# Designs tried in a protein design chat: miniprotein binders against Glycerol-3-phosphate dehydrogenase [NAD(P)+] (gpsA). Part 45

Target 1, 321 residues: Glycerol-3-phosphate dehydrogenase [NAD(P)+] (gpsA), of Methanothermobacter thermautotrophicus (o26468)
Amino acid sequence: MMVTVIGAGSFGTAIAQVLSWNAEMVRLMARRSEVVENINRTRENSAYHPGVKLRDNIEATLMDGSVLEESEYVFMAVPSGNLRSIVRSMNSSLEDKKIVSCIKGIEHPGLKTMSSVIREETGSRTVFSISGPNFADELIRGMTSGITVGASTRYAREIAGLLKSPRIILDHSENVEGVEFCGILKNVYAVAMGILDGQITGENHRHSLLTLCFREMNLILNEMGYGELHDRFCGFGDFLLTSTTDKSRNRTLGLMLGKKMRLSEDSTITIESLRSIRAIRELTEGLELPVLEMVYQTMQEPENVNLYIREFQERISRPEF
Short names: E, the ipSAE of ESMFold2; O, the ipSAE of OpenDDE; V2, 0.75 times the mean of E and O plus 0.25 times the DockQ between their complexes.

## First folded at step 25 (miniprotein)

Design L8 (at its last fold request DockQ between E and O 0.75; V2 from the best seeds 0.66)
Fold by OpenDDE base, fold request of step 26:
Structure L8 (fold): chain B 321 residues (1-321), chain A 106 residues (1-106)
Amino acid sequence: as target 1 above (321 residues)
Amino acid sequence: SEKEKIVEEFQKRMEEARKLLEEAAETGDREQAEELIEEAWEIAREARDYAKELGDPKLEQRAWWMEEEIAYTHFEIAQEFGDKRQSRKSWRIFYRAWRQIRKLES
């Protein structure tokens, strides 16, 4: 079976490498000809994974719908802001494909998941998702990683076959949108833990607050109808990784805020965090979410972070039974 | 009703601004993208004026959210073309709009 990965970024390249163990051929699509040529010539995507040799059955190509004919499965790994335009340009070629979204993002201002955007543009009824605690640099190097497959049982088995490796642990949910939503939601709480870690010294205290973050995340998941995902790789796994690991850019952003550092005026990660916070607040209107409120307030007025942490601590000190 | 008409005009402008932003993101031409973004800004300001006329803070919030999206799109385009000056300007506009939404919350 031939498989296509659209997007030759960090994660797209990593997932292509994983898929190459099971697929006959993996087509990795990039927008820039120079990237395509470099990958095919050097067998590396040096911009994202320097020194990592790609398997021989990975072929880089330009983004073109005409070359999708031979692929049954298409994995989407483009930036969230570019998804609609890319899918629209390839609409006629994607309509009959089984499409797996690998993107952790939401479309603004409509607050649509990536799978929803794909369905709207292509009319495909076979749109699925994967997510989990997966840093691309570890994934491409074959480090053991957990992945949640968001698909019906039938298609989840097919996707599992494509991802199969002794180094890939899989779990499953039929809730495609929920799997995608976990990837967005966990970033907000990673920022929260970063903010709090800037002030906390005790391990008991840190892990107590981590528990509160996870509990609040679960409250949102339950409200959205995604409660079953709390113990999946896309839920607890990705939350834990992003909230406790220094490699997490979201947690790092939070740490900077917790140390009373000002927001950088040109940071893409800051904008993405602000957008995610806005999206989650809109989707959870009417819910009492102390952690989200603390993050939201801190992002608005970073100079008052100590005030907002204090208010948060006072609020959580009141037992709710 | 007059209120319904204003809401309809608001929605029309919001949809028009969204379409312009999509076109701006799809064009590979910087000059054309800038023109589309400028037009989207004008339409979004008109939408905000309609929201103010209604006195509905939720609609005003949505109008500011559209300004966030315009600024974000402009930021992404500026990043693509390596225009650091415009990137910083767009970031500041984005953050201003983002902060204004809170002030409209009851």
Scores: ipSAE 0.669, ipTM 0.863, lowest interface PAE 0.8, mean pLDDT 91
Fold by ESMFold2, fold request of step 26:
Structure L8 (fold): chain B 321 residues (1-321), chain A 106 residues (1-106)
Amino acid sequence: as target 1 above (321 residues)
Amino acid sequence: SEKEKIVEEFQKRMEEARKLLEEAAETGDREQAEELIEEAWEIAREARDYAKELGDPKLEQRAWWMEEEIAYTHFEIAQEFGDKRQSRKSWRIFYRAWRQIRKLES
């Protein structure tokens, strides 16, 4: 069957490559003609994945809803802040499509999940999600990756067929929004682990902090009705990846904050992190969340990070039993 | 009903700013987007002044949240057109608004 991926950034290109092994053709929509020509002429998206040859059945195109008429499945891999505008520009071309969101973000100020935004704009009743420990550079190179499919069982099997590979490990939940929310939550805890990095006295300490972070993440998941996802690739797997590797942009932001480095004033990752933590704090009002509190205070007053780290450490040193 | 009149003016300004912001995000014309954003800013500041006159922290929080969203939209537009100077300006304005909301929560 024909599959379209909307968004030719790092992840969109990677997922297009994965889909190309099972789909007859993959259409990859990009905003810039330079990217389209690069892919079609050289079989490479050199801006995002230099040196990686894309399969011949991937066809890049500009964003044009008429191209969607032949596609049954559409994967969304655009920035979260652009999703509503892009979906709106596709008009009713998306209405009867099976749409899979790959986006780890939330819309403000209404705090809507990406799947909710897509449903609202398109009227589509077949909107799904995927998430997991999926650095795009590893995924596109065929390194083994785990992915959680958020869909009802019938559609989950179809999506699994599109992703099938010896190098892709799949698990499943019918909770589309829960899968999306795991991807949002893990980012604040990756920032937290970065902030705390300079105070880690040994590996026991590091792994105790990871446990506290994951425990707090699970409290939030349980409160929102998503507790079953804690042991899925989108839950523990993605949390661990983003909280422990130097390639994680959120952990790197945390490292910069912990060292009292000045925030970059044109950083997309920083502004998205600020929006994400506000959203999570609003959604978790009334819960005692010391890790979230430490991150929020630090983002508010980065010059006082050492005070907030000390207060956090004092708070967790007191037994609750 | 002086307080009720001020609340009504606040709500009117918030709705007007929201509509201008949506139009700015949907246009493909940089100059039109900039004019809509400038108009949204003027209206949002009026809303904040009404909220501050009432002394209601919740209304002040809503007003700062609107300013936060205007700044974020302007940041995205600036990024889209490669305008580094405006991107940094919008980022700073966003961060200032973001910090004001927390101060009202305390």
Scores: ipSAE 0.578, ipTM 0.806, lowest interface PAE 1.2, mean pLDDT 88
ESMFold2, look of step 25: ipSAE 0.501; ipTM 0.794
ESMFold2 (binder alone), look of step 25: mean pLDDT 82; pTM 0.784
OpenDDE base, look of step 25: ipSAE 0.481; ipTM 0.776
ESMFold2, fold request of step 26: ipSAE 0.568, 0.564; ipTM 0.805, 0.804
ESMFold2 (binder alone), fold request of step 26: mean pLDDT 83, 83, 83; pTM 0.799, 0.800, 0.801
OpenDDE base, fold request of step 26: ipSAE 0.007, 0.621; ipTM 0.215, 0.843

## First folded at step 27 (miniprotein)

Design M1 (from L8 with S87A; at its last fold request DockQ between E and O 0.72; V2 from the best seeds 0.66)
Fold by OpenDDE base, fold request of step 28:
Structure M1 (fold): chain B 321 residues (1-321), chain A 106 residues (1-106)
Amino acid sequence: as target 1 above (321 residues)
Amino acid sequence: SEKEKIVEEFQKRMEEARKLLEEAAETGDREQAEELIEEAWEIAREARDYAKELGDPKLEQRAWWMEEEIAYTHFEIAQEFGDKRQARKSWRIFYRAWRQIRKLES
């Protein structure tokens, strides 16, 4: 089976490498000809994964719908803001495809998940998702990773076959949108843990705060109808990874905010975080979510971070029995 | 009503700006993308002015959202072409718009 990955970024390249173990051929699509040529010539995507050689059955191509005819499955790994335009440009070629969203993002202003955007633009009835605690650098190097497959049982088996490796652990949910939503939601708490890092007095404190974050996350998941995902790789797994590791860009953003540092004005991650936090806040209107509120307020007025931390601490000190 | 006409004009401008942004994202040409973004900015500013004249906070919020989208698109294009200066400028505009949207929700 031939598989296409659209988006030659960090994760797109990584997932292409994973898929190459099971697919006959993997087409990795990029926008820029220079990137395509470099990947094909050097067998590396040095911009994202320097020193990692791509398997021989990975071929880079330009983004063109005409080359999708031979692929049964298409994995989407483009930036969230570009998804609609890319899918629209390839609509006629994607209509009959089984499409798997790998994107952790939400479209504004409609707050649509990536799978929803794909369905709207293509009319495809076979749109699925994957998510989990997956740093691209570890994934591409074949480090063991957990991935949640968001699809019906039938298609989940097919996707599992494509992802099959002794280094990939899979779980499953039929809630395609829920799997995607977890990938967005977890970032709120990564930022929160970063903001609160300077206040952490010990490991007991750290893990108590993690518990509060996880509880709040589960409240939101339950409200959205995605409660079953709390213990999946896309839920707890990705939450924990992003909230506890220094490799997490969202946690790093939180660390900067907590120290009253100016937000980096050239960071994509900051924009994504701002959008995600706002989206989650809008989707959860009416819920009492002290962690989310602390994060949102801090991002709005970083100069007052100490005030918002104090308010948060006061709120959590009042147990509701 | 005069109000309905203004809302219609607002919506028309918002749709036009959106189309321009989509085109800017697809062109692959930096110069063309920048021209389209500049045009989108002009349209979005006009839309915002209309929203302010109407005194409708929802329309004003939508106008700020458009500014956020324009800034985001410009940021992405700037990043793609390695224009760090423009990326920083667009980021600041994005953040400003993001902050203003909240103020209208209270």
Scores: ipSAE 0.644, ipTM 0.842, lowest interface PAE 0.8, mean pLDDT 90
Fold by ESMFold2, fold request of step 28:
Structure M1 (fold): chain B 321 residues (1-321), chain A 106 residues (1-106)
Amino acid sequence: as target 1 above (321 residues)
Amino acid sequence: SEKEKIVEEFQKRMEEARKLLEEAAETGDREQAEELIEEAWEIAREARDYAKELGDPKLEQRAWWMEEEIAYTHFEIAQEFGDKRQARKSWRIFYRAWRQIRKLES
């Protein structure tokens, strides 16, 4: 079966490699001709995965809706801010496709999930999601990874078939948007764990803080109607990965903030974190969320981070029962 | 009413600015992207003026949020073309707008 991946960044290339084991051909759409030529001639996306050879049945192409004719499944792996325009440019070519979003973002300023954006632009009823603890560099190298498939059962089985591997562990939820929202939420808590890192006195403390962060994440999930996702790969698994691993960009940002390092005025991860925190705060208006508030205050006034950490610690020292 | 007409003008400007941002992100031509961004700024400022005329903090927050998105789009374009000077300018403008929304929440 022919499968298309739209977006040849880090994750898009990794998921294309995973799909290449089950599909006859994987078409990987990139915005830049340099990436297309790099992949097709050298079997490498050296900008994102230097030294990793891509399978021969991956064919890169520029973004062109006519290429979609032979594909039944389309995986979306573009930056969240670009999704609507890309889907709109391919609208008629996407209407009859089964579309799987791999994107862990929200559209601003309307605060729409990626699946919602796709449904709005195409009118399609076959729009799905995947998310989980799956760093692209580990996925592309065949290291074992967990993935939650957000789809109705029939389509979840089809998607599972496309992802099937001894190195891929799958679970499932029918809540497509819930799977996506888990991927958005965990980033704030990764920043929080980074901010608090310098105050951790031992492993008991670290794991107590992880518990508090995850409980707050679950409070939000429950409020949104996504509570059943807490024990899925996209929930606990992805939260734990991003909150405890040095490879996590959001945790690293938090570490820098906690050490009172100056924010770099060209940092993509910082500007993306600011956008995400705003979105989550708007979506959770009315909830008492001490962890989120500590992160938000720190982002507003980074020079005062030690004050906000102290206020947070005093707040959590009060039993809520 | 008069307030409803001002709200309609605000919404019109917000939608027009959003469309300009989409075009700026899609064009691939640096000069055209800069022209579209400049136009989006003019329209966003008009929207903010309408929000201030209404005295509605929520509409002012939305106007600042649109300015965040304009700055973010310009940041992404600058990064795409390797323009570090503009990327830093856009980042600072984004951060100022982002902090303005927080101040309005009080």
Scores: ipSAE 0.632, ipTM 0.843, lowest interface PAE 1.2, mean pLDDT 89
ESMFold2, look of step 27: ipSAE 0.573; ipTM 0.829
ESMFold2 (binder alone), look of step 27: mean pLDDT 82; pTM 0.783
OpenDDE base, look of step 27: ipSAE 0.000; ipTM 0.141
ESMFold2, fold request of step 28: ipSAE 0.580, 0.567; ipTM 0.821, 0.810
ESMFold2 (binder alone), fold request of step 28: mean pLDDT 83, 82, 82; pTM 0.805, 0.793, 0.781
OpenDDE base, fold request of step 28: ipSAE 0.020, 0.000; ipTM 0.338, 0.179

Design M2 (from L8 with E26Q Q61R E80Q; at its last read DockQ between E and O 0.72; V2 from the best seeds 0.00; counts 0 for: pae O 1.6 > 1.5)
Fold by OpenDDE base, fold request of step 28:
Formats: sequence, C-alpha cells, structure tokens
Structure M2 (fold): chain B 321 residues (1-321), chain A 106 residues (1-106)
Amino acid sequence: as target 1 above (321 residues)
Amino acid sequence: SEKEKIVEEFQKRMEEARKLLEEAAQTGDREQAEELIEEAWEIAREARDYAKELGDPKLERRAWWMEEEIAYTHFEIAQQFGDKRQSRKSWRIFYRAWRQIRKLES
C-alpha cells in the first residue's frame, strides 16, 4: 500500500519514517521544491532532522493532488493555519481518501477541529486522527512512542497496521475530535506547570500540582464529552510529557512567564499558546477552572504573575470539606 | 426586527472577513495578501461597530477575535516573507486584540 504524508515539517517527516516500515512507498509532500529536491537527493530533511537518514521508500514530492491517486491513506501534518487552504487546493483528490490528521490545532474563530475542517473541505467520510506524547525528534529516531488512534474500530485496525512497529505502542478511541482536542488542551497545562515551576518546593509539590492540572484537564474533557480519553496517550501521556520536560516549548514559555519575563514580540510559540488558551477559554465558558484562569490572567498581565500565582495557591489551599 | 438586521449585518461582515483571510493566506503573493488583509481589517471594524450598536459584549468579543485572527494571519505572512518589522507589528496588534477580549468578559 502506498501512503502519502502531506507536510514535510518536523512531525510529517517523522511520521513518514514510521509509516515507511509498513507501507510499500511513502510520498512526503512539501510546498517548496528545494525541500523536495534536498530530501530526495540527500535522503535527509536537514531543516528539521539533520543527520537522520530517511528510509529508501520515502519519496518527496511537491504538493499536488494528482500525485494522490495511488495512495489509500493520507496523513495530514501541515500547520493548523494552513490546513484549510491546502486541503481545499486538493479537495477533489482527497474526497475518496482515508485521511488521518496528525495536527495539534484548532481553527479560529469557529473552533473547528482539524478533522472537521478536512471533512468540510473534502467531503470525505473517512477522516481520522492520531495524537500522543510524540516529540518528532524522538519519533523519527525510532524511540518507543505511544500513539492514540482516533478512528472507528475498523479503520483503527488499518491505521494500526500502518503504524505497526515494536517501537510504537498504540491505544484507540472512536472519538476523532476528542483525540485532536487533547493535543490542544494539554498545552495550557504545560504553560501552567512552567509558570508554577518557581514556586515548587519539592517533588511532592510538583506532582501535587500535576495532579491538580490533570484533574482540571479531565473536568474539561468530561464537559466536552471526551472523558474516555483521560488515560490515553493523547490525554495523560501527552499532558505528562509536555508538562514535565524542557523539550516542551509551552512549558518553557510558562517558565519564562513565571520568572516575570516579558513576552517576546516575535515568538510564534507565544502566539500559538495564546491562541490555544483563547480557544479553550471560549469552549469552557461558565466552568470554574482555576488553573486555566491563572494561566489566562498571567498571559494578560505577565508583570503580575506573582499575584495570580498567589491567588491560585490560596484557592487550592482551601479545604473542600 | 432592527436588532435582527444588525445581527445579520454583523454575521455577514464576519464571514466576509474570514474569507478574505483565507484568501490572503493562500495567495502566496505578498502585495495581494496585504491588500486582502487591509480589506479584512475594514470589514472587521464594521462588524465591531455593529456589535457595539447592539450593545452585546459577546458579539463585540467575537469582533475582536476576528481582529486577533487578522493580525495572526498577517504575522504568519510576515514570517513567511522574512519581514521582521511587520511580524513584530502584527504580534503587537494580535496581543492587543487578545487582551481586549478579556476586558469584555463578564
């Protein structure tokens, strides 16, 4: 079976490498000809994964719907903001495809998941998702990774077959949108843990705060009807990874905020974090979410971070009985 | 009703602005993208004016959210073309809109 990955970024390249173990051929689509040529010539995507040789059955191509004819499965790994336009440009070629969103994002202001955007633009009835605690640099290097497959049982088995490796652990949910939503939601709490880092007195304290964050995350998941995902790789796994490692750009942003650093006016990660927070705030209107509120207030007025931390601490210190 | 008409005009403008942003993100031409963004700004401001006329903070928040998205789109375009000055400007506009929404929350 031939598989296409649309988006030759960090994760797209990584997932292409994973898929190459099971697919006959993987087509990795990029927008820029220079990237395509470099990948095909050097067998590396040096911009994202320098020194990592891609498997021989990965072929880079330009983004063109005409090249999709032979692919049964299409994995989407483009930036969230570009998804609609990219999919629209190839909609006729994607209509009958089994499409797997790998994107951790949401469309603004409509708050549509990536899978919903794909369905809307293509008319495809076979749109699925994957998510999990998956840093692309580890994934492409064959480090063991957990992935949640968001699909019906039938299609989840097919996707599992494509992802099959002794280095890939899979779990499953039929809630496609929920799997995608977890990928956005976890970023808020990564920022929170970063903000609170300077207040952490010990590992007991760290893991107590992690518990509070996870509990709040689960409250939101339950409210959204996604409660079953709390213990999946896309839920707890990705939450834990992003909230505890320095590789997390969201946690790093939080760390900077906790130290009263000003937001940089040229940071893509900052904007993406703000957008994620906005989306979650809008989706959770009316819910009492003290961690989210602390993060939201901090992002509004970083200079007052200590005040908001104090208010949060006072709130969580109140007995519930 | 007059109120319903204003809501309809608001929604129309919000949708128009959204379409312009989508086009701006797709064109790949910087000059054309800038023109589309400018038009989107005008339309989004009109939407905000309708929201203010209604006295509905929720609609006003939505209008500011559109301005946030316009600024974001412009930021992404500026990043794509390596225009650091515009990138910083768009970031500031984005952040102002983002903060303004908070002020309109109950």
Scores: ipSAE 0.765, ipTM 0.907, lowest interface PAE 0.6, mean pLDDT 92
Fold by ESMFold2, fold request of step 28:
Formats: C-alpha cells, sequence, structure tokens
Structure M2 (fold): chain B 321 residues (1-321), chain A 106 residues (1-106)
C-alpha cells in the first residue's frame, strides 16, 4: 500500500518514518524544494530532524495533487492555518482518499476541527484523526509513543496496521472530533501548569494541581460530548506529557508568565496560545472554568499574575462536595 | 426587515474578509499578500460599521475576531519572509484585538 504524508515539518517527517515500516512506499509532500532535495539526496530532513536518517522507501515531492492517485491513505500534518488552502488546492484528488489528520489545531474564526475542514473542502466521507503523547523527535527515533486513533472500528484497524510497531501503543475512539479536541484543550492546561509551577512547593502540591487541571479539561470534554476520551492517550496521556515536561512549549510559556516575564511580541507559541484560549472560551460559554480564567487573566495582564494565582487558590480551596 | 438586510451585509463582509485572508496565505507572493491584507482591513472596517449600526455586541465581538485573524495572517506572512519589524507590528495589532474581545466578555 502506498501512503502520502502532506506536510514535511517536524511531525509530518516523524509520522512518515513510522509509516515507512509498514507501507510499501511513503510519499512526503513538502512546500519548499530545498526540503524535497534534502530528503531525497541525503535521507534527512535536516532542518527539523538533524542527524536522523530516513528510510529509503520515503520519497519527498512538492505539493501536487496528481501524485495522490496511487495512495489509499493520506496523512495531513500541515500547520492548522494552512490546512484549508492546501486541501482546496488538491480537493478533487482527495475526495476518494482515507484522510488522517495529525493536526492539533482548530480553524479560526469559524472554530472548525481539522477533520471538518477536510470534509467541507473535499466531500470525503473517510476522514479520521490521530493524537497522543508523541513528541516528533521521540517518535522518529523509535522511542515508545502512544497514539489514539479516531476512526470507526474498521478504519481504525487499517490505520493501526499502518502504524504497527513494537514501539507504538494504540488505543481507539470512534469520536474523530473528540480526539482532535483533546489535542486543542491540552495546550491551555499546559500553560496553566507552567504558570502555577512557580508556586508549587512539592510533589503533593504539583499533583493536586495536575488533578484540578485535568478535572476542568474533563468538564469541557463532557460538555462537548467527548467525555469517553478522558482516559485515552489523546486525553490523559497527552495532557500529562504536555503539562509536565520541559519539552512542552506551552508549559514553558506558562513558566515565563508565572515568573512575570513580558510576552514576547513576535513569539509564535504566544500568539498560538492566545488564539487557543479564545477558541476554548467561545466553545465553553456559560461554564465556570477557574483554571481557564486564571490563564486568560494572566495573558491579558501578565504583571498581575500573582494576584490571579491567589484568586485561583482561594477559589479552589472551596470543597466541590 | 431592515435589520435582517443589515445583518446579511455584515455576514457578506465577514465571508469576503475570510476569503481574502485565505488568498493572502496561499499566494506566496509578498506584494500580492500585502494588497490582499489591506483589502481585508477595509472590508473588516465595513463589517464593524454594520455591527455598530445594529447595536449588536455579539456581532461587534465577531468583527474584532476577524480583525484579530487579519493581524494573525499578516504575522504569518511576515514570519515567512523574515520581516521582524512587520512581525512585531502584526503581533501588537493581534494582541490589541485579542484584549478587546476579552474585555467585551467581562
Amino acid sequence: as target 1 above (321 residues)
Amino acid sequence: SEKEKIVEEFQKRMEEARKLLEEAAQTGDREQAEELIEEAWEIAREARDYAKELGDPKLERRAWWMEEEIAYTHFEIAQQFGDKRQSRKSWRIFYRAWRQIRKLES
């Protein structure tokens, strides 16, 4: 079986490497010709994964819908803001494909999931998702990684076959959009844990706060009809990874905010975090979300972070029962 | 009714701005992208005027959201072309719009 990965960034290259162990050939589409040449000539995507040799059955190409004719599965790994335009440019070539979104984002301002954007532009009825605790640098190096497959059971088994490895742990949900939404939600709570980390005095404290953050995330998931996802890799697993590791850019942003550092005025992670917070606020209108509120207040007025943390602590000191 | 027609004009402006932003992100040519962004700003201003005419705070929030997304798109373009000064300018415009929406929520 031939598989195409659209998007040769960090994750797209990593997932192409994973797929290369099970697919006959993997085509990896990149926007820039220098990336295509780097991969095909040197077996590396040195801009994103220096020193990692890609398998010989990965062939890089420029973005061109005509090469999709031989592929049955297409994995989407482009930035969320580019998805609609890329899909539109090759829409008829994608209609009969089984499309798996790897993208952890939401389209603004309409707040459409990536799978919804793909369905809208292509008419495809076979659009799926994957998400989980799978940093690209660990995934491409064959370190054990968890992935939730969002698909109906039949297609989930096919996707699992493409991802099969002793180092890939899989779980499954038929809720394609729920898997995607977990990937969106976890980022705000990673920022929250970063902000609070400056006030954490021990492991009991840290894990109590992790619990409260995860509870609020679950409240949102339940409100959206995605409650079943809480204990999946895309839910608990990805939340835990993103909220506790130094590799998480969102947790790092939160840590800088908790230390009263001013927002960097050309930071991609900061602007993406701001977009995510407003999207979640819009989708959760009417819910009492003290963690989200603390993050929102802090990002609006970072100099007042200590006040917002104190207000948060006072609010959570009230028993739920 | 008269209000229904004004709401329709607002919605058309919002959709026009959205399409211009998609074209700006797609073009790959900086001059064309800048022209599309400028046109999107003009259309977003018209949309906000319609929202103000209606006196509808929900529509005004949506208009600010569109302005936020125009600034975000311009930020992306500036990043693509390595223009640090424009990148910072777009970021500041984005953040100002973001705070306006937040203030309207409280």
Scores: ipSAE 0.691, ipTM 0.869, lowest interface PAE 1.1, mean pLDDT 89
ESMFold2, look of step 27: ipSAE 0.577; ipTM 0.820
ESMFold2 (binder alone), look of step 27: mean pLDDT 83; pTM 0.798
OpenDDE base, look of step 27: ipSAE 0.000; ipTM 0.133
ESMFold2, fold request of step 28: ipSAE 0.659, 0.685; ipTM 0.859, 0.867
ESMFold2 (binder alone), fold request of step 28: mean pLDDT 83, 83, 83; pTM 0.799, 0.799, 0.799
OpenDDE base, fold request of step 28: ipSAE 0.000, 0.515; ipTM 0.180, 0.779
ESMFold2, last read: ipSAE 0.647, 0.657, 0.675; ipTM 0.857, 0.859, 0.864
ESMFold2 (binder alone), last read: mean pLDDT 83, 83, 83; pTM 0.808, 0.809, 0.808
OpenDDE base, last read: ipSAE 0.339, 0.020, 0.019; ipTM 0.707, 0.273, 0.279

Design M3 (from L8 with E26Q E80Q S87A; at its last look DockQ between E and O 0.01; V2 from the best seeds 0.00; counts 0 for: pae O 19.5 > 1.5, off the site)
Fold by ESMFold2, look of step 27:
Structure M3 (fold): chain B 321 residues (1-321), chain A 106 residues (1-106)
Amino acid sequence: as target 1 above (321 residues)
Amino acid sequence: SEKEKIVEEFQKRMEEARKLLEEAAQTGDREQAEELIEEAWEIAREARDYAKELGDPKLEQRAWWMEEEIAYTHFEIAQQFGDKRQARKSWRIFYRAWRQIRKLES
């Protein structure tokens, strides 16, 4: 089978490598011709994965809808802010495709999931999602990774076939949007763990805070009808990875906020985190979410972070029973 | 009424700005993208002025959301062309707009 991955960034390249073990050919669409040449000539995407050799059945191309004709499945791995315009530019070529979103973002101001954006622009009814604890550098190197497939059972089995490997562990949900939303939520709570890091007195404390963060994440999932996902790879697994690992960019952002350090003002992760926290706060208006509130207040007024941490700690210290 | 006409004009300007941003994101020409973004900025500032004239917090919120989106789009274009100076400028504008929305919600 022929498969296309749209987006040759860090994750897009990694998922293309995973797919290359099961697909006859993987077409990897990049925005810049220098990336296309780098991959095709040297078998490397050196900007994102220096030193990693890509399989020979990966062919890079520029963004061009005509290349899609032989592909039945298309994986979307572009930045969330670019998704609508890219889908629109490929429009007629995507109408009959089975589309899998790998994107962990929400579109504003409509607060739309990536699968919703794709459905709106293409009219396609075969739009799916994947998410899980999947650092791209580990995926591309063939390290073991868990992935949740968001699709109806028939299509989930097809997608599982494309991802099949002794190194890939799969679980499944028919809730496409729920799988996507898990990916969005875990990033916010990873920021929370980063903010609180300086207050952790020991491992008991750290794991108590992880529990409180995960409970709040699950309260949100339950409220939205996604509660069955909380113990899936896209839920617990991805939350744990992102909230406890030094490689997590969102936890690192939280660390900087908690220490009142100057934020990098060219950081895509910071902008995406700001957009996500506001979106989630708006979607959860009316719920009592002390962790989310602490994160939002801190992002609004980082100079006051110690006050917001203290208020949070005071609130959680009172028994609810 | 006069108020309804101002609201209608605000909505037209917001949609015009959004369309300019979509075009800016799709062009491969740096100079064209910058021109479209600058036009979007002028429209967004005018829309904010309409919202302030009406004293309507919801319209002011929408105007700040648009300015935030313009800044985000400009940031991504700056990164695409390796313009670190513009990327930092756009980031600062984005963050200022983002914070303004919080103040209006209160």
Scores: ipSAE 0.456, ipTM 0.776, lowest interface PAE 2.3, mean pLDDT 87
Fold by OpenDDE base, look of step 27:
Structure M3 (fold): chain B 321 residues (1-321), chain A 106 residues (1-106)
Amino acid sequence: as target 1 above (321 residues)
Amino acid sequence: SEKEKIVEEFQKRMEEARKLLEEAAQTGDREQAEELIEEAWEIAREARDYAKELGDPKLEQRAWWMEEEIAYTHFEIAQQFGDKRQARKSWRIFYRAWRQIRKLES
């Protein structure tokens, strides 16, 4: 089977490497000709994974719908903000494809998951997702990683077959949107933990706050009908990794906010985080979510972070919580 | 509404009591700390009366929580100054408040 990965970024390259163990050929699509040439010539994507040799059955190509004809499965690994435009440009070529979203993001203001955007633009009825505690740098190096496959049972088996490796642990949910939603939701609480880390006095305090974050996340998952995912790799696994590891960009963003640092409005991570936080807040209107409120307030007025942390601490200390 | 006024007065008293406790915890003077704690107890009792007047179980819970906080602060201060007798007394008050809060939750 031939497989295409659209997006030669950090994660796209990593997932291409994973898929190359089971696919006959993997086509890795990039926007920039320089990246394509570099990958094909050097067998490395040095911009994202310097020193990691890609398998021989990975071929880099330019983003072109005509190249998709031979691929049964297409993995999407582009920035969330670019997904709609990319999919639109390839619409006719993607309609009959089995598409797997690897993107952890949401479209704002429409509050659409990446799978929903793909379905809307392509009309494909075979749109799925994968998510989990998967740093690209570890994934590409073959470090053991858990991945949740969001697909019907029939297609989940096929996707599992493509991802199969002694170093890949798989779980499954039929809730495609839920799997994607976990990937978005966990970022909110990663930012929260980053903010709170500046005020944490010990490990008891850190893990108590982490528990509160996880509890609030589960409350939201339950309200959305995604409660079954709380113990999946896309849920607890990705939440924990992103909330506790310094490699997490969202946690780092939170740390900066906690130190009253002004965020660069032009930063991709800032934009994506803000979009996710706003989206989750809109989706959870009417729920009492102290962590989310603290994060949202801090994002709006980082100069007052100490006030918002204090208000948060006062709320969680009440017997009502 | 009369109910809103009572809630406002309750909140005001709760905030005042908290401020007194913060001051008590920051003062290095034992006598001054005890005076502030006594004043906090008086305010907390007034707040409890307002909660009873409204018959709101949530406000009653908050009033007990304030008692718990005052008792615990007093316990910490007593420990800091080596007053074992007061520490034991305050701990008992704290534990009583804690039990009452848990009873109201269930």
Scores: ipSAE 0.000, ipTM 0.133, lowest interface PAE 19.5, mean pLDDT 88
ESMFold2 (binder alone), look of step 27: mean pLDDT 81; pTM 0.787

